# VHH binders against Uncharacterized protein AF_1724, part 17

Target 1, 305 residues: Uncharacterized protein AF_1724, of Archaeoglobus fulgidus (o28550)
Amino acid sequence: MEEKFRNCILGLAVGDALGMPVEGLSIENIRQLYGEVRDFLPSPYGDLNAGEWTDDTEQMVVLAESILETVYFDPENFAERLKRWFLETNSRRIGPSSTKAISNLMRGVHWTRAGVFSDTCGAAMRVAPIGLVYHFSLNLVERYAEISARVTHTGTAAIGGAVAVAVAIACNVLDFSDEEMLEEVLRRVEAYDNLLAEKIRYANEISDRDVEYAVEKLGNSISSLDVVPMAFYSYFAGKDFEESLIKAVNAGGDADSIAAICGAIKGAKGFAIPERWLEGLKDREFLEELATKLYELHMRIVKLT
Short names: E, the ipSAE of ESMFold2; O, the ipSAE of OpenDDE; V2, 0.75 times the mean of E and O plus 0.25 times the DockQ between their complexes.

## First folded at step 9 (VHH; framework vhh_7ocj_1)

Design g2 (from f5 with R30E S56D Y102S W103G T106L; at its last look DockQ between E and O 0.91; V2 from the best seeds 0.00; counts 0 for: unsure alone 64.1 < 65)
Fold by OpenDDE, look of step 9:
Structure g2 (fold): chain B 305 residues (1-305), chain A 120 residues (1-120)
Amino acid sequence: as target 1 above (305 residues)
Amino acid sequence: QVQLVESGGGLVQAGGSLRLSCAASGSIFEIDAMGWYRQAPGKQRELVAAITSGGDTYYGDFVKGRFTISRGNAKNTVYLQMNSLSVEDTAVYYCAAKYTDSGDRLYDYWGQGTQVTVSS
């Protein structure tokens, strides 16, 4: 179980870092520039080095640290930590929805009203710690995923996306089969957004198709309606961690988020991360320690119940 | 569009105090936060203190109650009272303002920086 925590957190960061260089590119552009991306590359904009990760991982860390502080998820605490992170980060890759929401928070708007009506994937990309720590209750995972999403995003697909990813991670930690995991994810996501649920279902159905087909059918924009299904496609289409992430990254578009989510879900399943990626990953030791702390927290909570 | 002017830096002995001032000028009225950052030679820039437009304050972990950020009477002015300074606080201190435009784009504005040197 501890290894799954580790692989989930590291998998998220690895996916983020792998996708970062090709964010915003089409599949065609990626092919023209790189052929196929299989390893870390620096940002074409010069803001990040190979192996460094973006606001996806940063916000995941913020959520993780919030949870570690409060034991049970506290949206007030999470909102405060988001503001602090926003002040500290040098990232220029923060999504417009998150930017607006955090701006609202800074202006004194309560977290219950600061979230913006948007379906972008900011909530889904960061939600992994909730799926990990609270997997002892899928209802709690869903509840916390929803609440955490609403701090910044109030679109049904944004919330549904966060729920989908968190529940998938929890199910994987609980050793559910892929079929069982998908059934649980779909059942819960349907309560929020039917289109998202349908696309996630379809992602599994087309898992034998190539990435080009998947992007054509599912999309690869910053919307949760695209990012989350593409991440699930990549998860199902790959036989191991590496193959899944290669598919996710080379899908282009919001590649860092697609790959981050895919990496988190795949890691939680227990797939090994290639050592070459781990060796090149920024702050690997920090992330490993974070995963350990999250696991210890989970164990503490379970023992107290 | 926004210009930040710092003042109040200088040389001080360990245990001493300094008060930094920053004034923002320009045709911007929707600043989300103003604050102070510092950068020592060979180190990364780090948050010292910030105050949001909503009035919330944040401090770096190293501050430990020694510094206080406050707003001035004039709009978009901030002060940083630094007490119990140590040699480790030696750095260039920068005033910063965060602004989010109507298109939800984030802008960071920076002052020229003021040198703070704490001698043993």
Scores: ipSAE 0.881, ipTM 0.954, lowest interface PAE 0.5, mean pLDDT 95
Fold by ESMFold2, look of step 9:
Structure g2 (fold): chain B 305 residues (1-305), chain A 120 residues (1-120)
Amino acid sequence: as target 1 above (305 residues)
Amino acid sequence: QVQLVESGGGLVQAGGSLRLSCAASGSIFEIDAMGWYRQAPGKQRELVAAITSGGDTYYGDFVKGRFTISRGNAKNTVYLQMNSLSVEDTAVYYCAAKYTDSGDRLYDYWGQGTQVTVSS
C-alpha cells in the first residue's frame, strides 16, 4: 500500500535526522551530553539544525530519482546522478568509500570499476527505493540491490548489507511476518557474506537485551557488518516505530545510518511515525511526494508485467 | 595548493551574452571537477555548470540550454559561455574545483567571485 512507501521513505529520513547529532559518539558520550536522545537535536558542530538529515537521505533520494527516470534500475544513470549530487551537495558528512568511488567516476572510471573494496554501509543506507519499487520480485530486488551497491562498494558485507535491507523492506511491504522476512534475508545474504548473515540472525536472537549489550556484540562502526545487524536488532527490539528508533539512535557510533535503516524497515512494515518527528523533519513534503512517485512507478511497472 | 582566478563578469542587458574564464594555478594535482556556482544576495550558492576530469558536463536546471561550459587547451582552465541572460541570472559567479586526496578526503577550492549583473 502507498502508506508503507511513505513511511519507509519518511522513516529513513527521520532516523537519519535523529542520529545526525550523535554520529560518532559512544553510548556513554551520548548519556553525558544529552541523556537519552528521543527527539531531533541540532548538530554540536553547527553544520545542521534539528530535523535536518545527512548523506544517507540524500543518496537515497539520488537512487530514487534515478529509478523514477529510468523505470528499471540502470547503474549508469545512478552513477551519473551520484556525480551530479557530489557537485551540488553542501554535505560535509560524505563517507570515505563513497567519496573515493565518486571521485573515480569523476575521473572517467566506468561504474563497473569505480567501486572501492570496502564494507562501509553507504550502499545499504540508500537502498530503500529498490526494495519498495520492485517488491513484486524478491529476486529482482536482490539483483538490483547488489548492482546498486557495486557502483560504490565491492566489499562482500557492503553488498550483502544492501541486499539485506532491500529484501527486508520488500518483505515488509508484502506483509511477511518478521520470521518469514528474516528467513528470506538470511538465505540471500549468506551467499554474499556469511559473517553478516550470522550477525543479522544473532541480532534477532538478542532482541530482548538492552542496547549496550547489542552494541558490545554487534558493533556500531560505519561497517555494514555493524550497522546492518544493529539496525535489525533495533527493528526487532522495539514494539513500535518510536521505540525502535530510540534504540537505534542511542546505539551511538554510526547512529544516523543505524537509525535510517531501522526507520526504513520499520516504516515499510506500516508502523506509524510519531507526528512530532514528522512536524520537525526538513523537507517533509518533498519526501512525501517522492514516496508517492515511487508508489506510482511501482503501479506502472506491475501493470506492464 | 590551488588558486582559482575568475574573469569576464560585468553589466549586460537582458538577452545579452557574457563569457567567463577561470584558471587554476599552484601545485596542479588531478582535480575531480571544475566549474561555476552562483550566489545571489540572500540566496544559497547553486551549481551553474561543471566539467569533470573525465569529460562529463553538468548544468543547473535553470540553465535550460543557455550556457555552455568548456575546457581550455590545458585541463586547468575552463570557460562558461552565457547566452540569453535574464535578470534572474544576476549573481556573483564563483569558479570552483573539487579534489579528492590520497586519504579519500574531499576538498573544495573557490575563487573570489566575479559579479554578473543583468539589467532589463
Scores: ipSAE 0.678, ipTM 0.888, lowest interface PAE 1.4, mean pLDDT 93
ESMFold2 (binder alone), look of step 9: mean pLDDT 79; pTM 0.805

Design g3 (at its last look DockQ between E and O 0.94; V2 from the best seeds 0.84)
Fold by ESMFold2, look of step 11:
Structure g3 (fold): chain B 305 residues (1-305), chain A 119 residues (1-119)
Amino acid sequence: as target 1 above (305 residues)
Amino acid sequence: QVQLVESGGGLVQAGGSLRLSCAASGSIFEIDAMGWYRQAPGKQRELVAAITSGGDTYYGDFVKGRFTISRGNAKNTVYLQMNSLSVEDTAVYYCAAKYTEGDRYYDYWGQGTQVTVSS
């Protein structure tokens, strides 16, 4: 089980770092510039080196450290940690909805009102620690994912996307089949956003089609309505971690989020991450230690119950 | 655009104190946070202290209770009281303001003031 925690956290960071250089590019742009992205590349904008990740991984760390401190999810603690992160980060790649929500928090708006009505994927991309730590109760995973999303996002697809990702991760840690995991995800997501549930279902149905077809049908914008279904498509379409992540990255658009989410879900299933990607990953040891701490937290909670 | 005017740096012996001040002026919209960052030679810039417009304060771990950030009577002025200084505190100290408009964020920086702590 500890390996699944490790591969979820590392997989998220690997996906983020793989997608980082092609964020905002179309499939055609990627093809022209790189052919097919299969390894870490430096940012074409000069802000990040090969193997460095973005706000996806940074915010996942913020959420992880919040629950490591509080044991059970505390949205006030998470909101405080988001404010500190925003003050300390050197990232030039902070999502628009997170930016506005954190600004509200800094101006004294309580976390119950600070979130913005937006469907961008910022809540889904960071939610992995909730799916890992609380996997012993899918209902708790869903509740905590929803609340964690509401700190910054109130759009139904944003909240449903966070629920989808957290539940998928929890199911995979529990060794659900892909069919069992998908059924559990869809049942819960329908209550938040029916279009999102429909697109996740369709992502599975078209998993035998190529990435260009999937992007045409599902989209690759920063919206949870695009990113989350594309991440599920990539998860289902690849036979192993490497194949899924290459599909996710080469989708373009919000590629770092698509690949981060895909990597988290695939890693939670226990798929091995290619060593060449782990060798090139920034702060690998820190991320491994974070995963171990999350696993140890889970074990402590289970002992209490 | 926001302009930041810093003052208060200088040379001080270990154990001493300095007080930094920063005033924001120009086309001032409500600033989300103001604070102080420092950069020593060969090191990355790091947060020293920040105060949000909502009144929350944040300190770098290395501060260990020695520094206090406060807001002046005008909302656009902040002070940093630095006590028990050590040679490790030697750096250029920058006033900064974080401002958000719509979905974009901006950092505004002062020119920096040198703080030098002698043994």
Scores: ipSAE 0.710, ipTM 0.897, lowest interface PAE 1.3, mean pLDDT 93
Fold by OpenDDE, look of step 10:
Structure g3 (fold): chain B 305 residues (1-305), chain A 119 residues (1-119)
Amino acid sequence: as target 1 above (305 residues)
Amino acid sequence: QVQLVESGGGLVQAGGSLRLSCAASGSIFEIDAMGWYRQAPGKQRELVAAITSGGDTYYGDFVKGRFTISRGNAKNTVYLQMNSLSVEDTAVYYCAAKYTEGDRYYDYWGQGTQVTVSS
């Protein structure tokens, strides 16, 4: 179980870092520039080096640290830590919805009203710690995923996306089969956004198709309606961690988020991360320690119940 | 564009105090936060203190209650009272303003003021 925590957290970061260079690019552009991306690359804009990760991982860390502080998820605490992070970060890749929501928080708007009505994937990309720590209750995972999303995003697909990812991670940690995991995810996501649920289902159905087809059908924009299904497609389409992430990254578009989510879910399943990626990953040790702390927190909570 | 004017830096002995001031001017609409950052030679820039437009304050872990950020009576002015200064606090201190317009955010920086704490 501890290894799954580790692989989930590292998988998220690896996916983020792998996708970072090709964020915003089309599949065709990726092919022209790189052929197929299989390893870390620096940002074409010069803001990040190979192996470095973006606001996706940063916000995941913020959420993780919030949970570590409060034991049970506290949206007030999470909101405060988001503001702090926003003041400290040098990232220029923060999503528009998160930006606006955090601005609202900065201006003194309560977290219950600060979230913007948006379906972008900011909540889904960061939600992994919730799926990990609270997997002892899928209902709790769903509830916390929803609340955590609402701090910044209030769109149904954004919320549903966070729920989908968190539940998937929890199910994988619990050693659900892929079929069981998908069934659980879909059942819960349907309560928030039926279109998202349908797209996730479809992502599984087309898992035998190539990435071009998947992007054509599911999309690869910053919307949770695209990112989350694409992540699930990549998860199902790949036989191992590497293959899944390669598919996710080379899908282009919001590649860092697609790959981050895919990596998180795949890691939670227990798939090994290629050593070459781990060796090149920024702050690997920090992330490993973070995963350990989350696992220990989980164990503490379970012991108390 | 927003311009930030800093003052109050200088040389002080360990245990001493300084008060930094920053005033924002220019095309100012809604600044989300103002704050102070510092950068020592060979080190990364780090947050010293920030105050949001909503009135929330944040401090670096190293501050440990020694510094206090506050707003002036004038709009978009901030002060940083630094007490119990140590040699480790020697750095260039920068005033910063965080500005959000729509879904875009902007960082504006002052020219920086040198703070030197002697033993």
Scores: ipSAE 0.893, ipTM 0.958, lowest interface PAE 0.5, mean pLDDT 95
ESMFold2, look of step 9: ipSAE 0.693; ipTM 0.893
ESMFold2 (binder alone), look of step 9: mean pLDDT 81; pTM 0.816
OpenDDE, look of step 9: ipSAE 0.892; ipTM 0.957
ESMFold2, look of step 10: ipSAE 0.676; ipTM 0.885
ESMFold2 (binder alone), look of step 10: mean pLDDT 81; pTM 0.824
ESMFold2 (binder alone), look of step 11: mean pLDDT 81; pTM 0.820
OpenDDE, look of step 11: ipSAE 0.890; ipTM 0.957

Design g4 (from f5 with S27F I28T R30D I31S S56D Y102S W103G T106W; at its last look DockQ between E and O 0.86; V2 from the best seeds 0.00; counts 0 for: unsure alone 62.7 < 65)
Fold by OpenDDE, look of step 9:
Structure g4 (fold): chain B 305 residues (1-305), chain A 120 residues (1-120)
Amino acid sequence: as target 1 above (305 residues)
Amino acid sequence: QVQLVESGGGLVQAGGSLRLSCAASGFTFDSDAMGWYRQAPGKQRELVAAITSGGDTYYGDFVKGRFTISRGNAKNTVYLQMNSLSVEDTAVYYCAAKYTDSGDRWYDYWGQGTQVTVSS
């Protein structure tokens, strides 16, 4: 179980870092520029080095640290930490919805009203710690995922996306089969957004198709309606961690988020991360320690219940 | 154009105090937050203190109650009262303002920086 925590957190960061260089590119452009991306590359904009990760991982860390502080998820605490993070970060890759929401928070708007009516994937990309720590209750995972999403995003697909990813991670930690996991994810996501649920279902159905087909059918924009299904496609299409992530990254578009989510879900399943990626990953030890702390927190909660 | 001008830096002995001031001009907007950052040689820039438009304050972990950020009477003016200074606080201190536009993009504006040197 501890290893799954580790692999989930590291997998998220690895996916983020792998996808970062090709964010915003089409599949064709990626092929023209790189052929196939299989390893870390620096940002073409010069803002990040190979192996460095973006706001996806940063916000995941913010959520993780919030949870570690409060034991049970506290949206007030999370909102405060988001504000602090925003003040400290130099990332220019923050999504528009998150930016606006955080701006609202800065202006004194309560977290219950600061969220933006948007379906972008900011909530889904960061939600992994919730799926990990609270997997002892899928209902709690769903509830916390929803609440955490609403701090910044109030679109049904954004919320549904966060729920989908968190529940998938929890199910994987609980050693559910892929079929069982998908059933649980779909059942819960349908309560929020039917289109998202359908696309996630379809992602699994087309897992034998190539990435080009998947992107054509599912999309690869910053919307949760695209990012989350593509992440699930990549998860199902790959036989191991490496193959899944390579598919995710080379899908282009919001590649860092697609790959981050895919990496989190795949990691939670217990797939091994290639050592070459781990060796090149920024702050690997920090992330490993974070995963350990999250696991210890989980164990503490379970023992007290 | 937006300008942030710092003042109040200088040389001080360990245990001493300084008060930094920042005056912003040229704004056509209200900032979401104003704050102070510092950068020591060979180190990364780090948050010292910030105050949001909503009135919330944030401090770096190293501050430990020694510093206080406040708003001035004038619009877009902030102060940083620094007490119990130590050699480790030696750095260039920068005033900054963060702004989010209607396009949901954020911007940061920076002052030229003021040197703070704490001697043993």
Scores: ipSAE 0.883, ipTM 0.955, lowest interface PAE 0.5, mean pLDDT 95
Fold by ESMFold2, look of step 9:
Structure g4 (fold): chain B 305 residues (1-305), chain A 120 residues (1-120)
Amino acid sequence: as target 1 above (305 residues)
Amino acid sequence: QVQLVESGGGLVQAGGSLRLSCAASGFTFDSDAMGWYRQAPGKQRELVAAITSGGDTYYGDFVKGRFTISRGNAKNTVYLQMNSLSVEDTAVYYCAAKYTDSGDRWYDYWGQGTQVTVSS
């Protein structure tokens, strides 16, 4: 089980770092510039080196450290840690909804009101620690994913996206079949956003089609309505971690978030991450220790109950 | 245009105290947060202290209770009281303000920096 925690956390960071250089590019632009992205590349803007990750991984770390401190999810603590992160980060890749929500928090708006009515994927991209630590209860995973999303995002697809990703991760740690996992995800997501649930279902149905077709049907914008279904498509379409991540990255658009989410879900299933990607990953040891701490927290929680 | 002006830097003996001041002008808006960052030669810039417009305060871990940030009566003025200084605190200290506009765009504003040198 510990390896699934490790591969989920590392897989998220690997996906983030793989997609980072092609964020905002179309599939055609990626083909023209690189052919097919299969390995880490430096940012074309000079802000990040090959193997470095973005706000996706940074905010996942913020959420992880919050629950490591509080044991159970505490939105007040998470909101405080987001403010500190915003003050300390050197990232130039912070989404507009997160930016506005954190600005509201800094101005004294309580976390119950600070969130932005937006469907961008910032809540889904960071939620992995909740799916990992609390996998013993899918209802708790759902509730904590929802609350964690509301700190910054109140759009129904943003909340539903966070629920989808956290539940998928939890199901995969529990070794559900893909069909069982999808059933749990869809049942819960439809209560938040019907279109998102339908797009996730469709992502599975078209998993035998190529990435260009999937992007045409599902989209690749920063919206949770695009990112989350594309991450599920990539998860279903690849036979292993490598194939899924290559499909996710080469979708373009919000490629780092699509690939981060795909990597988290695939890693939680226990798929091995290619060693060449782990060797090039920034702060690999830190991320491994984070995963170990999350696993030890989970074990402590279940031992106490 | 936005301008941040630091004052109060200088040379001080180890164990001593120093008070930094920063005044912001040219704002047509209240910032989300104001604070102090420092950069020693060969090191990355790091957060020393910040105070948000909501009144919360944040400190870098290395501060360990030695420094206190406060806001003046005018919301565009911040102070940093630095006590129990050590040679490791030697750095250029920058006043900064963080602002998010109505279009959800994020901005950092920086002062010119003031040198703090702690003698052994």
Scores: ipSAE 0.705, ipTM 0.895, lowest interface PAE 1.3, mean pLDDT 93
ESMFold2 (binder alone), look of step 9: mean pLDDT 78; pTM 0.797

Design g5 (from f2 with Y58K; at its last look DockQ between E and O 0.01; V2 from the best seeds 0.00; counts 0 for: pae O 9.2 > 2, unsure alone 63.6 < 65, placed apart)
Fold by OpenDDE, look of step 9:
Structure g5 (fold): chain B 305 residues (1-305), chain A 120 residues (1-120)
Amino acid sequence: as target 1 above (305 residues)
Amino acid sequence: QVQLVESGGGLVQAGGSLRLSCAASGSIFSIDAMGWYRQAPGKQRELVAAITSKGSTKYGDFVKGRFTISRGNAKNTVYLQMNSLSVEDTAVYYCAAKYTEYWGREYDYWGQGTQVTVSS
């Protein structure tokens, strides 16, 4: 179980870092520029080096640290930490929705009203710690995922996306089969967004198709309706961690988020991360320690219940 | 560069229905969401309904299932089907659109507004 925590957190960061260089590119552009991306690359814009990760991982860390402080999820604490992070980060890749929501928080708007009506994937990409720490209750995972999403995003797909990812991670930690995991994810996501549920289902159905087909059908924009299904496609389409992430990254578009989510879910399943990626990953030791702390927190909670 | 064209407003009796339409034009930014707001004289502008580019919806508390926002077949077009209208729904209704540059700035655009009057 501890290894799954580790692999989930590191997998998220690895996916983020792998996808970062090709974010915003089409599949065709990626092919023209790089062929197939299989390793870390620097940002074409010069803002990040190879192996560095973006706001996806940063926000995940913020959420993780919030949870570590409060034991049970506290949206007020999370909101405060987001504000602090927002002021301190040098990231130029923060999504507009998150920026707007956090700006609202900065203006003193309560977290229940600060979230913007958007379906972008900011909530889904960061939600992994919730799936990990609270997997002892899928209902709690769902609830916390939803609440955490609403701090910044209030679109049904954004919320549903966060729920989907968190529940998938929890199920994987619980050693559910892929079929069982998918069933649980779909059942819960339908309560929030039927289209998202349908697309996630379809993502599994087309897992035998190539990435071009998947992007054509599912999309690869910054919307949770695209990102989350693509992440699930990549998860199901790959036989191991590496293959899944390669598919995710080379899908282009919001590649860092697609790959981050895919990496988180795949890691939670217990798939090993290639050592070459771990060696090149920014702040690997920090992330490993973070995963350990999350695991310890989980164990503490379970012992108390 | 970005324009919102509204239509469908007018006078209707209480209990009646109206369908508002809004079409957005512009090619620089991607539309993140479109929506309808209303403002009655002496009152603040309030959200009626909103829909994301992918179809997620949000409604004001006063809507209570009476109104439905939907996307049209035409790109960047939204409709507001308003049923069971009451005198309290009388207001100028404004179309709004959120445009987002890829990893860039967010912009809010507004239509000119269309008058909706519900008579008793």
Scores: ipSAE 0.009, ipTM 0.334, lowest interface PAE 9.2, mean pLDDT 92
Fold by ESMFold2, look of step 9:
Structure g5 (fold): chain B 305 residues (1-305), chain A 120 residues (1-120)
Amino acid sequence: as target 1 above (305 residues)
Amino acid sequence: QVQLVESGGGLVQAGGSLRLSCAASGSIFSIDAMGWYRQAPGKQRELVAAITSKGSTKYGDFVKGRFTISRGNAKNTVYLQMNSLSVEDTAVYYCAAKYTEYWGREYDYWGQGTQVTVSS
C-alpha cells in the first residue's frame, strides 16, 4: 500500500510539472508549438524550469504537512499553514480564488467564513493527502474533503470536485475496480453538485473518444466543472500512467491541474510512473519522504482504532 | 503535534553529575534538531546544547566541555550528560526540538522544563 501513497504523491507532482508549460493554451496552440507534449518542458515565460511544479503541488504539500502535525484534519491548522505558505512561496501561479480566500484569512476572517463563492479547482487539486490517509473510511474522506475545500471555496462544484478526487484516490488505494470507484464517487458527488456528477459519469462514457472530443464536451477551463471531469476522462482513457498523463496534458487549458489530478488518481491505483519523469522531477526525494510519512501516519491511526 | 517529555533534573552537590533526557512524540517522524536551553530567575533563556539529526553539536560558551549532548537509537530522544556542576548551573532546563517545513518555516517545540539545583 505504501507504493500507492508514493505514486499518488509523485503522480500529482509529475502531472503538475508536465502541464505547467502549456497552461492556458488551446489544443491547437499546443499542436502548433510542440506537436504533442510527452516530457517536461521549461515554462515559455521563464518562471519555471523543466520538471518544476506549481501551486497545485505546493498546496498539496501544505495539506499533507497539516495532517502530519494534527493526525486528524484540523481546518484551523490548515488555514494557518495556507497563510504562511502564501507569504513564503515564490510561486507566481497562485489561483485567483485561493488568493482572495487566503487574503480574507490574513485579515482575520475565520476559516468558516473566509472561503469565496467560486467553482475553480483549487480545492480538488490539493486534496490527495485526505484520500490517502483516511481511506479506511470513505465517509470520513468525504467529510474532510468537503471541510478542506470550504477553507477557500464555497462553490458546490468546487466542494464536489474535492470530494470526487479524494474518494477516487481512497477507492483506488482500497483496490476498487474502476466501476466500483466511479459508483462511490458519483453517489457522493451528486449530493453536492448534480451537473458535476453528470459530467464525471459522461467522462467515463466517452473514454473511448479522443481528447479533442472530450474537451469539446467537458471543457478545460479552471472550473472544477471542467477540470475534474477531464481528469477522470484522462484516467479512464489511458491504459497506463503515461498514456493517461499525456492525454491530460494535451487537453490544454488548465492542463497542470487536469494532469495533477489525473496523476494522483492513477498513481493511487498503483500504476507505475515512467522513470524518465521521476528523474526530472523537482524535489523527488522530499515528495517520496512525504508519501512515506503519510503512509506511516495512516498505519498508526488504524493500529489505534 | 510534537510533545516533549523530559526527566533527570533534581538536586546535586557542586562537582556532581546529572543526566537529563528528553523524548519527542507526535505525528512527525523526523526532528531537525533537539537540544537544551536553561533559564535562571531574572535571566534570559540561553542555549546549553543542541544536536542535529546528522549528529552535529553546538554548546553554549559557559559549558566549557563539561556537558555532552547525544541522541538515542530512536533519534527522537536526546540526552544531556552534565558533569562538574557548579552553583551557576542552577536553572530550569528546557528541552527543545526544531522542525523545518519545506519552505523553510521553523517550528520550535518546548518541554515544561526540569529544575536543576546545584548546592554548595
Scores: ipSAE 0.012, ipTM 0.445, lowest interface PAE 8.7, mean pLDDT 90
ESMFold2 (binder alone), look of step 9: mean pLDDT 80; pTM 0.820

